VH-VL binders against q8ixk2r445to577. Designs and how they scored, part 300

Target 1, 133 residues: q8ixk2r445to577
Amino acid sequence: FFGMLQNKGLTDYCFDYNPPDENQIVGHQVILYLCHGMGQNQFFEYTSQKEIRYNTHQPEGCIAVEAGMDTLIMHLCEETAPENQKFILQEDGSLFHEQSKKCVQAARKESSDSFVPLLRDCTNSDHQKWFFK
Key: E = the ipSAE of ESMFold2; O = the ipSAE of OpenDDE; V2 = 0.75 times the mean of E and O plus 0.25 times the DockQ between their complexes.

## First folded at step 13 (VH-VL)

Design t36 (framework fv_retifanlimab; at its last look DockQ between E and O 0.05; V2 from the best seeds 0.00; counts 0 for: pae O 10.7 > 2, placed apart)
Fold by OpenDDE, look of step 13:
Structure t36 (fold): chain C 133 residues (1-133), chain A 121 residues (1-121), chain B 111 residues (1-111)
Amino acid sequence: as target 1 above (133 residues)
Amino acid sequence: QVQLVQSGAEVKKPGASVKVSCKASGYTFTSYWMNWVRQAPGQGLEWIGEIHPSDSETWLDQKFKDRVTITVDKSTSTAYMELSSLRSEDTAVYYCTREGKYYLSYAMDYWGQGTLVTVSS
Amino acid sequence: EIVLTQSPATLSLSPGERATLSCRASQSVSWYDLSYMNWFQQKPGQPPKLLIHDASNRATGVPSRFSGSGSGTDFTLTISSLEPEDFAVYFCQQGYSTPYTFGGGTKVEIK
């Protein structure tokens, strides 16, 4: 799967990554933004290694969860996907992080009007459902 | 170019085991699932199982769960399929096939030349 | 497992004619807008060759006379005008869920 990764519950919001420096694409948080289908910031790919790749720049970035965190951070992709970069996109649309055993949920960032994908306990909420468009 | 080269034909007796190899080249071995599919003479195709070389995650058809072992050697980019307790009905051409990346999904795009395994008394 | 039924079992045609092959799945092999159906061509003594992936996309190097269509449970492979090299066996295959399964095949033979 590839393209915009859109949330079912938070209508019209998609995964979005916009690093401050296009030559340094790692270390920043993935956010949610209105789906616009333009540019490179909303193009993602789900791979056979269970990665969610930001596949618009070289070297390629892969979404990772750092220890003790509930946010999604961009790391470099590796030859062998590390455990903290493995996700399962389920048939029902849920996005499961294997290492943390949590699901990716669209959420409002505290003290902000912005939205972010966060790891939460898995539920049947549409805010935890995702699809590629 | 992507190539999958399999080991040679095997002749086995019932009850024996066979191990077929598949050497991959021309692509990143650890990035794609490797599948095993067999075809009995004059018959259709039957999926056996798959393995992801990065972590050796394996999925098998329930029919083969007790007799098939799929493994990889990352250092040589080689996949293996071992079938034990062979029966006459296991006589078939065995294929390894890469599940390559395409637009929205993956598909078995490259195949080995096949390995004939004959089981007879 | 998902059972794939192909029809007809044998299709006898002449060069230049249109071939229409059907594949029916026992359950849907589509997820959202994606259909996990592939088509293969196999000639005697050779491994299968990928023709169509994702129901309607030609694999690299596949001539334009081959086309795929369908969604859900019903899929079709069409050869608009048969060439001599097109007489072979054609298999559908679902990549929707394990165990992956193949249809029984349709043999396209010369009339």
Scores: ipSAE 0.005, ipTM 0.612, lowest interface PAE 10.7, mean pLDDT 92
Fold by ESMFold2, look of step 13:
Structure t36 (fold): chain C 133 residues (1-133), chain A 121 residues (1-121), chain B 111 residues (1-111)
Amino acid sequence: as target 1 above (133 residues)
Amino acid sequence: QVQLVQSGAEVKKPGASVKVSCKASGYTFTSYWMNWVRQAPGQGLEWIGEIHPSDSETWLDQKFKDRVTITVDKSTSTAYMELSSLRSEDTAVYYCTREGKYYLSYAMDYWGQGTLVTVSS
Amino acid sequence: EIVLTQSPATLSLSPGERATLSCRASQSVSWYDLSYMNWFQQKPGQPPKLLIHDASNRATGVPSRFSGSGSGTDFTLTISSLEPEDFAVYFCQQGYSTPYTFGGGTKVEIK
């Protein structure tokens, strides 16, 4: 699937990646931002290897979660997807991270209007439900 | 003003199907989730499902998944709900209702007038 | 799915009295400081009308005598002084998790 990855629970919020330098896309956190579909910041590909790729740029980035962390960080994609880059988009809309056995949830940064996807224990909340537009 | 105008009442036999329409006006049809909710006579409200008209993204209560089809026609700003294999317990008023956008949430802020579907042998 | 239990089933009161309606969810419907509980009023032969969204926010045009409160699993709709037009059925509804669900209703009737 290719497109914007939208959260079911929040009003019009999508995965967004805005690296400060197009030549240095690794190591920054994925955020949630109002869905707009303009430019390259909100377009992702879900691959047969269960990767979420930021592939409108070369070299391609893949979303990862580092051991012991709960934040979604951009890494370089590899020929064979590493376990920390594998996400299962399930039929119920949940986005399951295989290595950690946790689900991606829309989260609010403390007392702000800034939102990020984070790993949390899996629930049935719409904040853990995602779909491609 | 936001308006949702539904098709007229229908009488059906068990095993038949019904397709209810909901014509929207007074807002950008493709920007808001459209929901279907039913109410059996003298009873409470039951959510059936919803569709986003922009891309036809659809979410259904699993109780209806195998019998309900929810669709839209963007050119006429009209939503449809089709329920097949009708049974007498499907007798109800069927409502369309849009979800308005609020701070980090949606809420069913406008409702159609309702469509009575009667299923009897 | 999330079950909403309303109480009482019927509330018999006179105009000018205070009405207190309860809705209990089978699990929390809150995300951070937001609670995804809505309240609707329904009169015979009419569709539901949105009164309160997200636990405590009055919808446009709803009189100030209506207020909502609560978080987590326990929610309350209060009508501070009943008017003749307030005798109706009231439903709570959660928007936290599909499938969305409604409570069984509280009928507010004239004593």
Scores: ipSAE 0.850, ipTM 0.932, lowest interface PAE 0.7, mean pLDDT 94
ESMFold2 (binder alone), look of step 13: mean pLDDT 94; pTM 0.956

Design u30 (framework fv_zigakibart; at its last look DockQ between E and O 0.89; V2 from the best seeds 0.82)
Fold by OpenDDE, look of step 13:
Structure u30 (fold): chain C 133 residues (1-133), chain A 119 residues (1-119), chain B 107 residues (1-107)
Amino acid sequence: as target 1 above (133 residues)
Amino acid sequence: QVQLVQSGAEVKKPGASVKVSCKASGYTFTGYAMHWVRQAPGQGLEWMGYINPYSGKTKYNEKFKGKATMTSDTSASTAYMELSSLRSDDTAVYYCAREKYAEYYFDYWGQGTTVTVSS
Amino acid sequence: DIVMTQSPSTLSASVGDRVTITCRASQDISNYLAWYQQKPGKAPKLLISAASTLQSGVPSRFSGSGSGTEFTLTISSLQPDDFATYFCQQYYSYPYTFGQGTKLEIK
């Protein structure tokens, strides 16, 4: 699966990665932003290694969850996907992080109208449902 | 270079409608939300709403629901805002403004369109 | 809605003066605050985003500070080109709202 990773509950919002430095693509937080269909910052790939890969820049980035955090951070992809980079995109649309045993949820950043994907306890909320478009 | 060019000044009678256009160039039109902001004579700025040109999804300020309708034509890289049932207090300069990608403030503005409503 | 209150509404100053404009939000908006400059008959121009980030091409005499509910725009040494109306804007939550403006006039 590849393309825009769009949230079902938070309509018209997609995974988005927009690092401040195009030459340094790792270490920043993945956000949610209005879907635009241009690819680039919103082009992701779900691989056979259970990675969510940011395949627009070289070297390629893979979404990871750092210890003790609930945010999604871009790391470099590795030959063998590390445990903190493994996700399961379920048939029901839930995005499950294997190591934390939590689901990715579209959530408000603080109390603002900006949004981020965050790890939360798995529920049946549409805000935890994702699909590639 | 990014440019937003709006349609010319309009003079309308009360009860009429007007449609203002905002032609974008210098960037991918569907990649950025387009906002509309009103400024009555001698007054401050009022946010009216935005449209996502890619999806067509809109978000309106409650104050302008039923008054303003935002649309876009991707083939023409143009955003439109129609004002209906015009009243004298709709007299204002209307601006289109591009949202800075993933940062939500306005980095580019149209030159503004003056809409005058008078009997 | 979040109310943005600027002060003062009008300000008379001379070239070379240090000028400070304040903007207060009715609730915590973190650093989701922008400053715009508007001259008569022209569209607003973005000066500062994220409360303190100076935009490219904007003179270094402009600076922004603050977070939460209190924000300031400072011009360290006023130049002739700086006489205009300034607006703050919150983009923390919808609907976006602006301050009423501060008209900076020549004394």
Scores: ipSAE 0.894, ipTM 0.952, lowest interface PAE 0.5, mean pLDDT 96
Fold by ESMFold2, look of step 13:
Structure u30 (fold): chain C 133 residues (1-133), chain A 119 residues (1-119), chain B 107 residues (1-107)
Amino acid sequence: as target 1 above (133 residues)
Amino acid sequence: QVQLVQSGAEVKKPGASVKVSCKASGYTFTGYAMHWVRQAPGQGLEWMGYINPYSGKTKYNEKFKGKATMTSDTSASTAYMELSSLRSDDTAVYYCAREKYAEYYFDYWGQGTTVTVSS
Amino acid sequence: DIVMTQSPSTLSASVGDRVTITCRASQDISNYLAWYQQKPGKAPKLLISAASTLQSGVPSRFSGSGSGTEFTLTISSLQPDDFATYFCQQYYSYPYTFGQGTKLEIK
């Protein structure tokens, strides 16, 4: 799959990666922002290795969750996907993080009306449902 | 150079409608939410809502639901706000304002459009 | 709705003075606070975002501070061009709201 990864419950919002320095794409948090299709910030690839790839640079970025954390952070992709970079995109749209056994949920940043994807206990909430467009 | 140029002043009678335009230049129009803010004479600023020009989706301050309708024309890089069933207390300057990418505050403003409602 | 309260409403000062304007939020808004300057008949101009981040092209005599519920805008040495009305704005949650404004006048 390739395209803008959108949230079913938080409509009009997409995964967005906007690193402060285009030459330093590792180590920053993925956010949710209004879908806009401008540039490359909202375009991701879901691979056969269960990676979510950010395809604007070589070497490519892959979304990861560091042990004990709930935030989605950009790491470098590796030839064989590390466990913390493996996500299962289920048929029902849930996005399951294998290592943590948690699901990606659209969540408020600091309880504001700014949003980020975070790991949470899996539920059937539409805020845990994702699709490519 | 980012620029927001609004349509000219309007004088209307109660019950009429008005459509204010905001033409954007100097940036990718569909990449940024466009907000509308009003300022009644001698008063502070009130946020009215926004449109996402990419999707056409809107969010309104509850105070202005049913009063304001926000649209955009992507091919003209222009946002619109229509006010219906005008009343004297709709007299104000109406601003368009661009949302800073991913940061939500307003980095550029139109010059304002004065709407005067008088019988 | 988050109520933003500015003080003072009007401030008289002389060129060269240090001026401080305060903005209080009715709840914790972290640093989601912007300051705008508005001159008569003109649109607001963004001065500061994220409570303390000075915008490009804004003179360094302007500074902002605060987090949570209490915020200040400071002009370290007032210049003639600084006589205007100043607004704070929260962008923590919808509806976004503005303070009532502080009119800075020549003493």
Scores: ipSAE 0.701, ipTM 0.904, lowest interface PAE 1.5, mean pLDDT 93
ESMFold2 (binder alone), look of step 13: mean pLDDT 94; pTM 0.947

Design u31 (framework fv_zigakibart; at its last look DockQ between E and O 0.88; V2 from the best seeds 0.81)
Fold by ESMFold2, look of step 13:
Structure u31 (fold): chain C 133 residues (1-133), chain A 119 residues (1-119), chain B 107 residues (1-107)
Amino acid sequence: as target 1 above (133 residues)
Amino acid sequence: QVQLVQSGAEVKKPGASVKVSCKASGYTFTGYAMHWVRQAPGQGLEWMGYINPYSGKTKYNEKFKGKATMTSDTSASTAYMELSSLRSDDTAVYYCAREKYTEYYFDYWGQGTTVTVSS
Amino acid sequence: DIVMTQSPSTLSASVGDRVTITCRASQDISNYLAWYQQKPGKAPKLLISAASTLQSGVPSRFSGSGSGTEFTLTISSLQPDDFATYFCQQYYHYPYTFGQGTKLEIK
């Protein structure tokens, strides 16, 4: 799949990656922001290796969750996807992170009206349901 | 250079409607939410809501729900706000303001449109 | 709604003075606070975001501080161009709300 990764429950919000330096794409957090389609920042590919790939100019970035963390961080993609970069997009729209045994949920950042994707215990909430444009 | 240019002043009677425009230039119009803020004479600022020009989706301050209708025309890079059933207390300057990408605060403002409602 | 309370409502000062304007939020808003300057007949102009981040082109004599519920805008050495009305704004929760303004006048 390829396109904007949208949340069913938090309508009009998409995965968004806006690194402060376009020449340094590693190590920053993926956020949720109003869907806009501008500048490749909301375009992701779900690969046969179960990666969520930020496929702008090379080298490409892959979403990862570091051990003990609940935030989605950009890493460099590798030829063989590491376990912390593997997500299972289920038929029901849930996005399961197998290594942590948790699901990606749209959540409030610092309890504000700004949002991020975070790992949480899996539920049937629409805030844990995702689809590509 | 980012610019937001609003339509000219309006004088209306109670019960009428008015549609204010905000023409954007110098940036990708669909990439930024457009907000509307009002300022009654001699008073402070009130946030009215926004439109996402990419999707057409809106969010309104509850105070203005049913009073204000926000739309956009992407081919014209223009946001609109219509005020219906005007009353004298709708007299104000109405500003459009661009949301800073991912940061939510307002980095650029239109010059304002004065709407006067008088009998 | 989050109520933003500014003080003072009017501040008289002379060129060269150090002035401080305060803004208090009715609940914790972290650092989701902006400061704007507005001159008569003009739109507000953004000075500071995230409570303390100075915007490009804004003179370094302006500074902001605070987090949670109490915030300040400071002008370290007042210049003639700084006589205006100043507003704080929270962008933590919808509806976004503004303080009622502080008018900074020539003494």
Scores: ipSAE 0.683, ipTM 0.898, lowest interface PAE 1.6, mean pLDDT 92
Fold by OpenDDE, look of step 13:
Order: C-alpha cells, then sequence, then structure tokens
Structure u31 (fold): chain C 133 residues (1-133), chain A 119 residues (1-119), chain B 107 residues (1-107)
C-alpha cells in the first residue's frame, strides 16, 4: 500500500512529514495536515516489513516510536526493520504498533485545531482508522 | 513567485449577489488551503473561512454561513467566494490569503477586492 | 470564540523610538500567534509567526514574544517605513480571530 495515508474520522487529514531541513529528514515528528494529493510530504508506503516509509527522499525514512513516547518520529529505515518501526495496518483500518501494543489515533496537538497521530489504547473510533488513497 | 490576484471592485445593490475571484500562481494551487478574510471600512480583520482546493472541503466562520460560499476551480488555479443577499454592512474589502503549509498562518495575500453595497 | 485584545488602539511615536504593542488572548493559545503589518490600501503583511519567529525579509528591529495569553510586538527603533496598522491573529482555534489593530502613527 502506498499514497496518502488518510484518517477516516478526521476527514480530509493525512499523514504529513515536513522536516525543516530537506537534507536532514530524520528526528522530527509526523503530523496530520489537510490532504493535498501532491505526494511528497504526504506520500507514504506500507511495506512487507511492516514499515511505514517516507518514500520521497533518499535515504528513506521510516516512522518509529521512541521509548516512552506516544508520538511518531521519523527514523532512517534499516535493512531489517527494528521493533519500534513495525506497524500492522489491519483490515478494519486500525494501525497497530506492535511494540507498544497501541493504535495510532488522530489527535489534537496541544488541544489546538492542529493535529498529530498519537499512540493510544486501541478502540473502535474512526479516529483510529486509516486508509491509503 | 507566489501571487494571488483578485478580481476588481464591485458595486452592488442590496439583495444582489457578488462573486469574487482569487487567481493563484507561482505554486501548486491544490497544495494549499485558501482562506478568506474581510475588512469593513476602518475596521479590523475577520476570518470568513477556508477551502481546501484539493478536496473541495470548506470550513466557515459561523458568522458567514449562509452569506459566503467558497469554491475553487483547479483548472484555473482560482478560488471563488460568493456573497449572497448583500446588505450595506457587507461593504468591505475581501482578501484571499494562502495558508502556510502545515503552519496555519497566512503567508501570502491577495490585493483585496472592494465590495460596496448601496441603494 | 477566542477574543484578541490589542493595546493600545493608537500609538503615536517618533522615528528612532522603541515601541511595544500588546495582544491578549481570552484563553491560552500557546504560541499560535501571528503579527501582521498593514498599510493603507494594502493587504496585511506577515511579520512574525509562532509568537516569536521573524519572517524572512522582515527587519530585525521587529521582534515578538510571549506565550499563553500575553503577547508583544516590539520595534526596537522605529523607521519611517514602520508607520502602519498592526494586527495580531490567533490560529489556535477556529474561528481564527484578529486583534482590533494598533495604528502606529507619526508623532
Amino acid sequence: as target 1 above (133 residues)
Amino acid sequence: QVQLVQSGAEVKKPGASVKVSCKASGYTFTGYAMHWVRQAPGQGLEWMGYINPYSGKTKYNEKFKGKATMTSDTSASTAYMELSSLRSDDTAVYYCAREKYTEYYFDYWGQGTTVTVSS
Amino acid sequence: DIVMTQSPSTLSASVGDRVTITCRASQDISNYLAWYQQKPGKAPKLLISAASTLQSGVPSRFSGSGSGTEFTLTISSLQPDDFATYFCQQYYHYPYTFGQGTKLEIK
């Protein structure tokens, strides 16, 4: 699966990665933003290694969850996907992080009207449902 | 360079409608939300709403629901705002403004369109 | 709606003066605050975002500070080109709202 990773509950919002420096694409937080269909910052790939790759830059970035955190941070992809980069995109649309046993949920950033994907206890909320478009 | 060029001044009678255009250039039109902001004579700025040109999704200030309708034409890289049932207090300068990508403030503005409503 | 209150509404100053404009939000808006400059007959121009981030091309005499509910725009040494109306804007919650403006005029 590849393309825009869009949230079902938070309509018209997609995974978005816009690092401040295009030459240093790792270490920043993945956010949610209005879907724009241009690819680039909103183009992701779900791989057979259960990675979510940011596949518009070289070297390629993979979304990771750092220890003790609930945010999604861009790391470099590795030959063998590390445990903190493994996700399961389930048929019901839930995005499950294997290591933390939590689901990715569209959430408000700082209680504002900006949004980020965060790890939360798994529910049946549409805000935890994702699909590639 | 990014440019937002709006249509010319309008003079309308009460009860009429007016459609203001905002032509974008210098960037991918569908990649950025376009907002509309009103400024009555001698007054401050009022946010009216935005449109996502990619999806067509809109969000309106409740104050302008039923008054303003935002649309876009991707083939023309143009955003439109129609004002209906015009009243004298709709007299204002109307601006289109581009939202800074992922940052939500306005980095580029149109030159403004003066809409005058008078009997 | 979040109410943005600027002070003062009008400010008279001279070239070379240090001036400060204040913007107060009716609730905590973190740093989701922008400052704009508007001259007569022109569209607003973005000066500062995220409360304190100076935009490219904006003179360094402009600075912004604050977080939460209290924000300030400071011009360290007024230049002739700085006489204009300034607006703060919150983009923390919809609907976005602006301060009523501060007209900076020559004394």
Scores: ipSAE 0.890, ipTM 0.952, lowest interface PAE 0.5, mean pLDDT 96
ESMFold2 (binder alone), look of step 13: mean pLDDT 94; pTM 0.947

Design u32 (framework fv_zigakibart; at its last fold request DockQ between E and O 0.92; V2 from the best seeds 0.88)
Fold by ESMFold2, fold request of step 16:
Structure u32 (fold): chain C 133 residues (1-133), chain A 119 residues (1-119), chain B 107 residues (1-107)
Amino acid sequence: as target 1 above (133 residues)
Amino acid sequence: QVQLVQSGAEVKKPGASVKVSCKASGYTFTGYAMHWVRQAPGQGLEWMGYINPYSGKTKYNEKFKGKATMTSDTSASTAYMELSSLRSDDTAVYYCAREKYAEYYFDYWGQGTTVTVSS
Amino acid sequence: DIVMTQSPSTLSASVGDRVTITCRASQDISNYLAWYQQKPGKAPKLLISAASTLQSGVPSRFSGSGSGTEFTLTISSLQPDDFATYFCQQYYHYPYTFGQGTKLEIK
């Protein structure tokens, strides 16, 4: 799958990666932002290694969750996907993080009206359902 | 480079409608939310809502829900805001403003459209 | 709704003066605060975002500070071009709201 990774519950919002310096893509948080169809910041690929990859430039970024954290952070992709970079996109749309045993949920950043994907205990909430378009 | 050009001033009677346009240039129109902000005489600035030109979806300040209707025409790179059932207290300057990508504040503004409602 | 209260509403000052304008939020808004300058008959112009980040092309005599509920715009040495109305705006929660404005007049 590839394209815009959208949330079912938080409609009109997509995974987005907007690092402060486009030459240094590692270490910043993935956000959710209004879907716009321009590709680039909202273009992601779900790979056979269960990675969520950002952009096509080399080296590519892969979404990870560091141990004990709940935020989705950009890391460099590796030849063999590390466990913290593996997500299962299930048929019901849930996005399961294997290492943590938690699901990705659309959540408010700092209680504001801006949004980020965070790991939460898995539920059937539409805010934990994702699809590519 | 980025430019937002709004339609000209309007004088209307109570009960009429008005549609203000905001033509964008110098950037990819569908990539940025467009907001509308009102400035009434003797009052400050008041946020009215936004439209996502890509999806056509809108969010309104509750105060203007039912009063304002925001639309866009992507082929013309133009956002519109229509005010219905005009009253004298709708007299104001209406601005379009572009949302800075992923940062939510407004980095570019149109020149404003004065709408005057009088009998 | 988050209420933004500016003070003073009008400020008379001379070229070369250091001026400060304050903006108070009715709740914690972190640093989700912008400052705009508006000259008569013109649209607002963005000066500062994130409470303290100076926008490209804005003179360095402008600065912003604050976090939480209290914010300040400072002009370190007032120039003739700076006589205008200044607005703060929160973008923490919808509806976005502005302070009522501070008109900076030549004394």
Scores: ipSAE 0.795, ipTM 0.920, lowest interface PAE 0.9, mean pLDDT 93
Fold by OpenDDE, fold request of step 16:
Structure u32 (fold): chain C 133 residues (1-133), chain A 119 residues (1-119), chain B 107 residues (1-107)
Amino acid sequence: as target 1 above (133 residues)
Amino acid sequence: QVQLVQSGAEVKKPGASVKVSCKASGYTFTGYAMHWVRQAPGQGLEWMGYINPYSGKTKYNEKFKGKATMTSDTSASTAYMELSSLRSDDTAVYYCAREKYAEYYFDYWGQGTTVTVSS
Amino acid sequence: DIVMTQSPSTLSASVGDRVTITCRASQDISNYLAWYQQKPGKAPKLLISAASTLQSGVPSRFSGSGSGTEFTLTISSLQPDDFATYFCQQYYHYPYTFGQGTKLEIK
């Protein structure tokens, strides 16, 4: 699976990564932003290693969850995906983070009308449903 | 360089409609939300809403629902704002403004289009 | 809606003066605040984003500060080119709202 990773509940919002420096892609938070279909900041791949890979910039980045955090942070991809980078995109659209046992949910950032994907207890909410487009 | 060029001034009668255009250049049109902001004479700025040119989805200020209709033509890299049932209090300068990518404020503005409604 | 209140509405100052414009939000908007400069017959120009981030090309005499509900735009030494109307804008919640503006005029 590859392309824009769009939220079902939060209409017209997609996974987005917009690092301040395109040559230094790690360490920043993945956000949600209006889907634009250009690829680039919104092009992700779900790999056989269960990574969500950001492959439009080099070196390749993989979404990770750092210990004790509920945010998605870009790390470098590794030959063997580390546990904190493994996600299960389930048939129902839920995106499950194996290590934390949480689901990725579209959520408000700082209670604003900007949005980020956050780890939350798994529910059947459409805000926890994702699909590639 | 990024440019937003709006259509020329309009003079309309009450009850008429007007469609303002905003032609974008210097960037990928579908990649950025286009907002509309109005400014009545001698007054402040009012956010009207935005359109996502990629999806065509819009978000309106409730105040302008039913008054303003935002559309876009990706092939022309142009955003449109149509105002219907014009009244005198619709007299204002209307601006298109590009949203800074993933930042939500406005980094580029059109030059504005003056819409005058008078009998 | 979040109400943005600027003060003063009009400010008379002289070249070289230090001037401060205040913007108050009716609720906490964190740092989701932008400042714009507008000259007669022209579109607003972005000066500062995120309450304190000076935009490229904007003179360093401009600065922004604040968070939560109170924000300030400061011009350390007023220049002739700075006489204009200034607006704050919150982009914390829809609908986005602007302050009513502060007209900075020559004393």
Scores: ipSAE 0.927, ipTM 0.962, lowest interface PAE 0.5, mean pLDDT 96
ESMFold2, look of step 13: ipSAE 0.773; ipTM 0.915
ESMFold2 (binder alone), look of step 13: mean pLDDT 93; pTM 0.946
OpenDDE, look of step 13: ipSAE 0.887; ipTM 0.950
ESMFold2, fold request of step 16: ipSAE 0.786, 0.768; ipTM 0.918, 0.918
ESMFold2 (binder alone), fold request of step 16: mean pLDDT 94, 94, 94; pTM 0.949, 0.950, 0.950
OpenDDE, fold request of step 16: ipSAE 0.922, 0.925; ipTM 0.959, 0.960

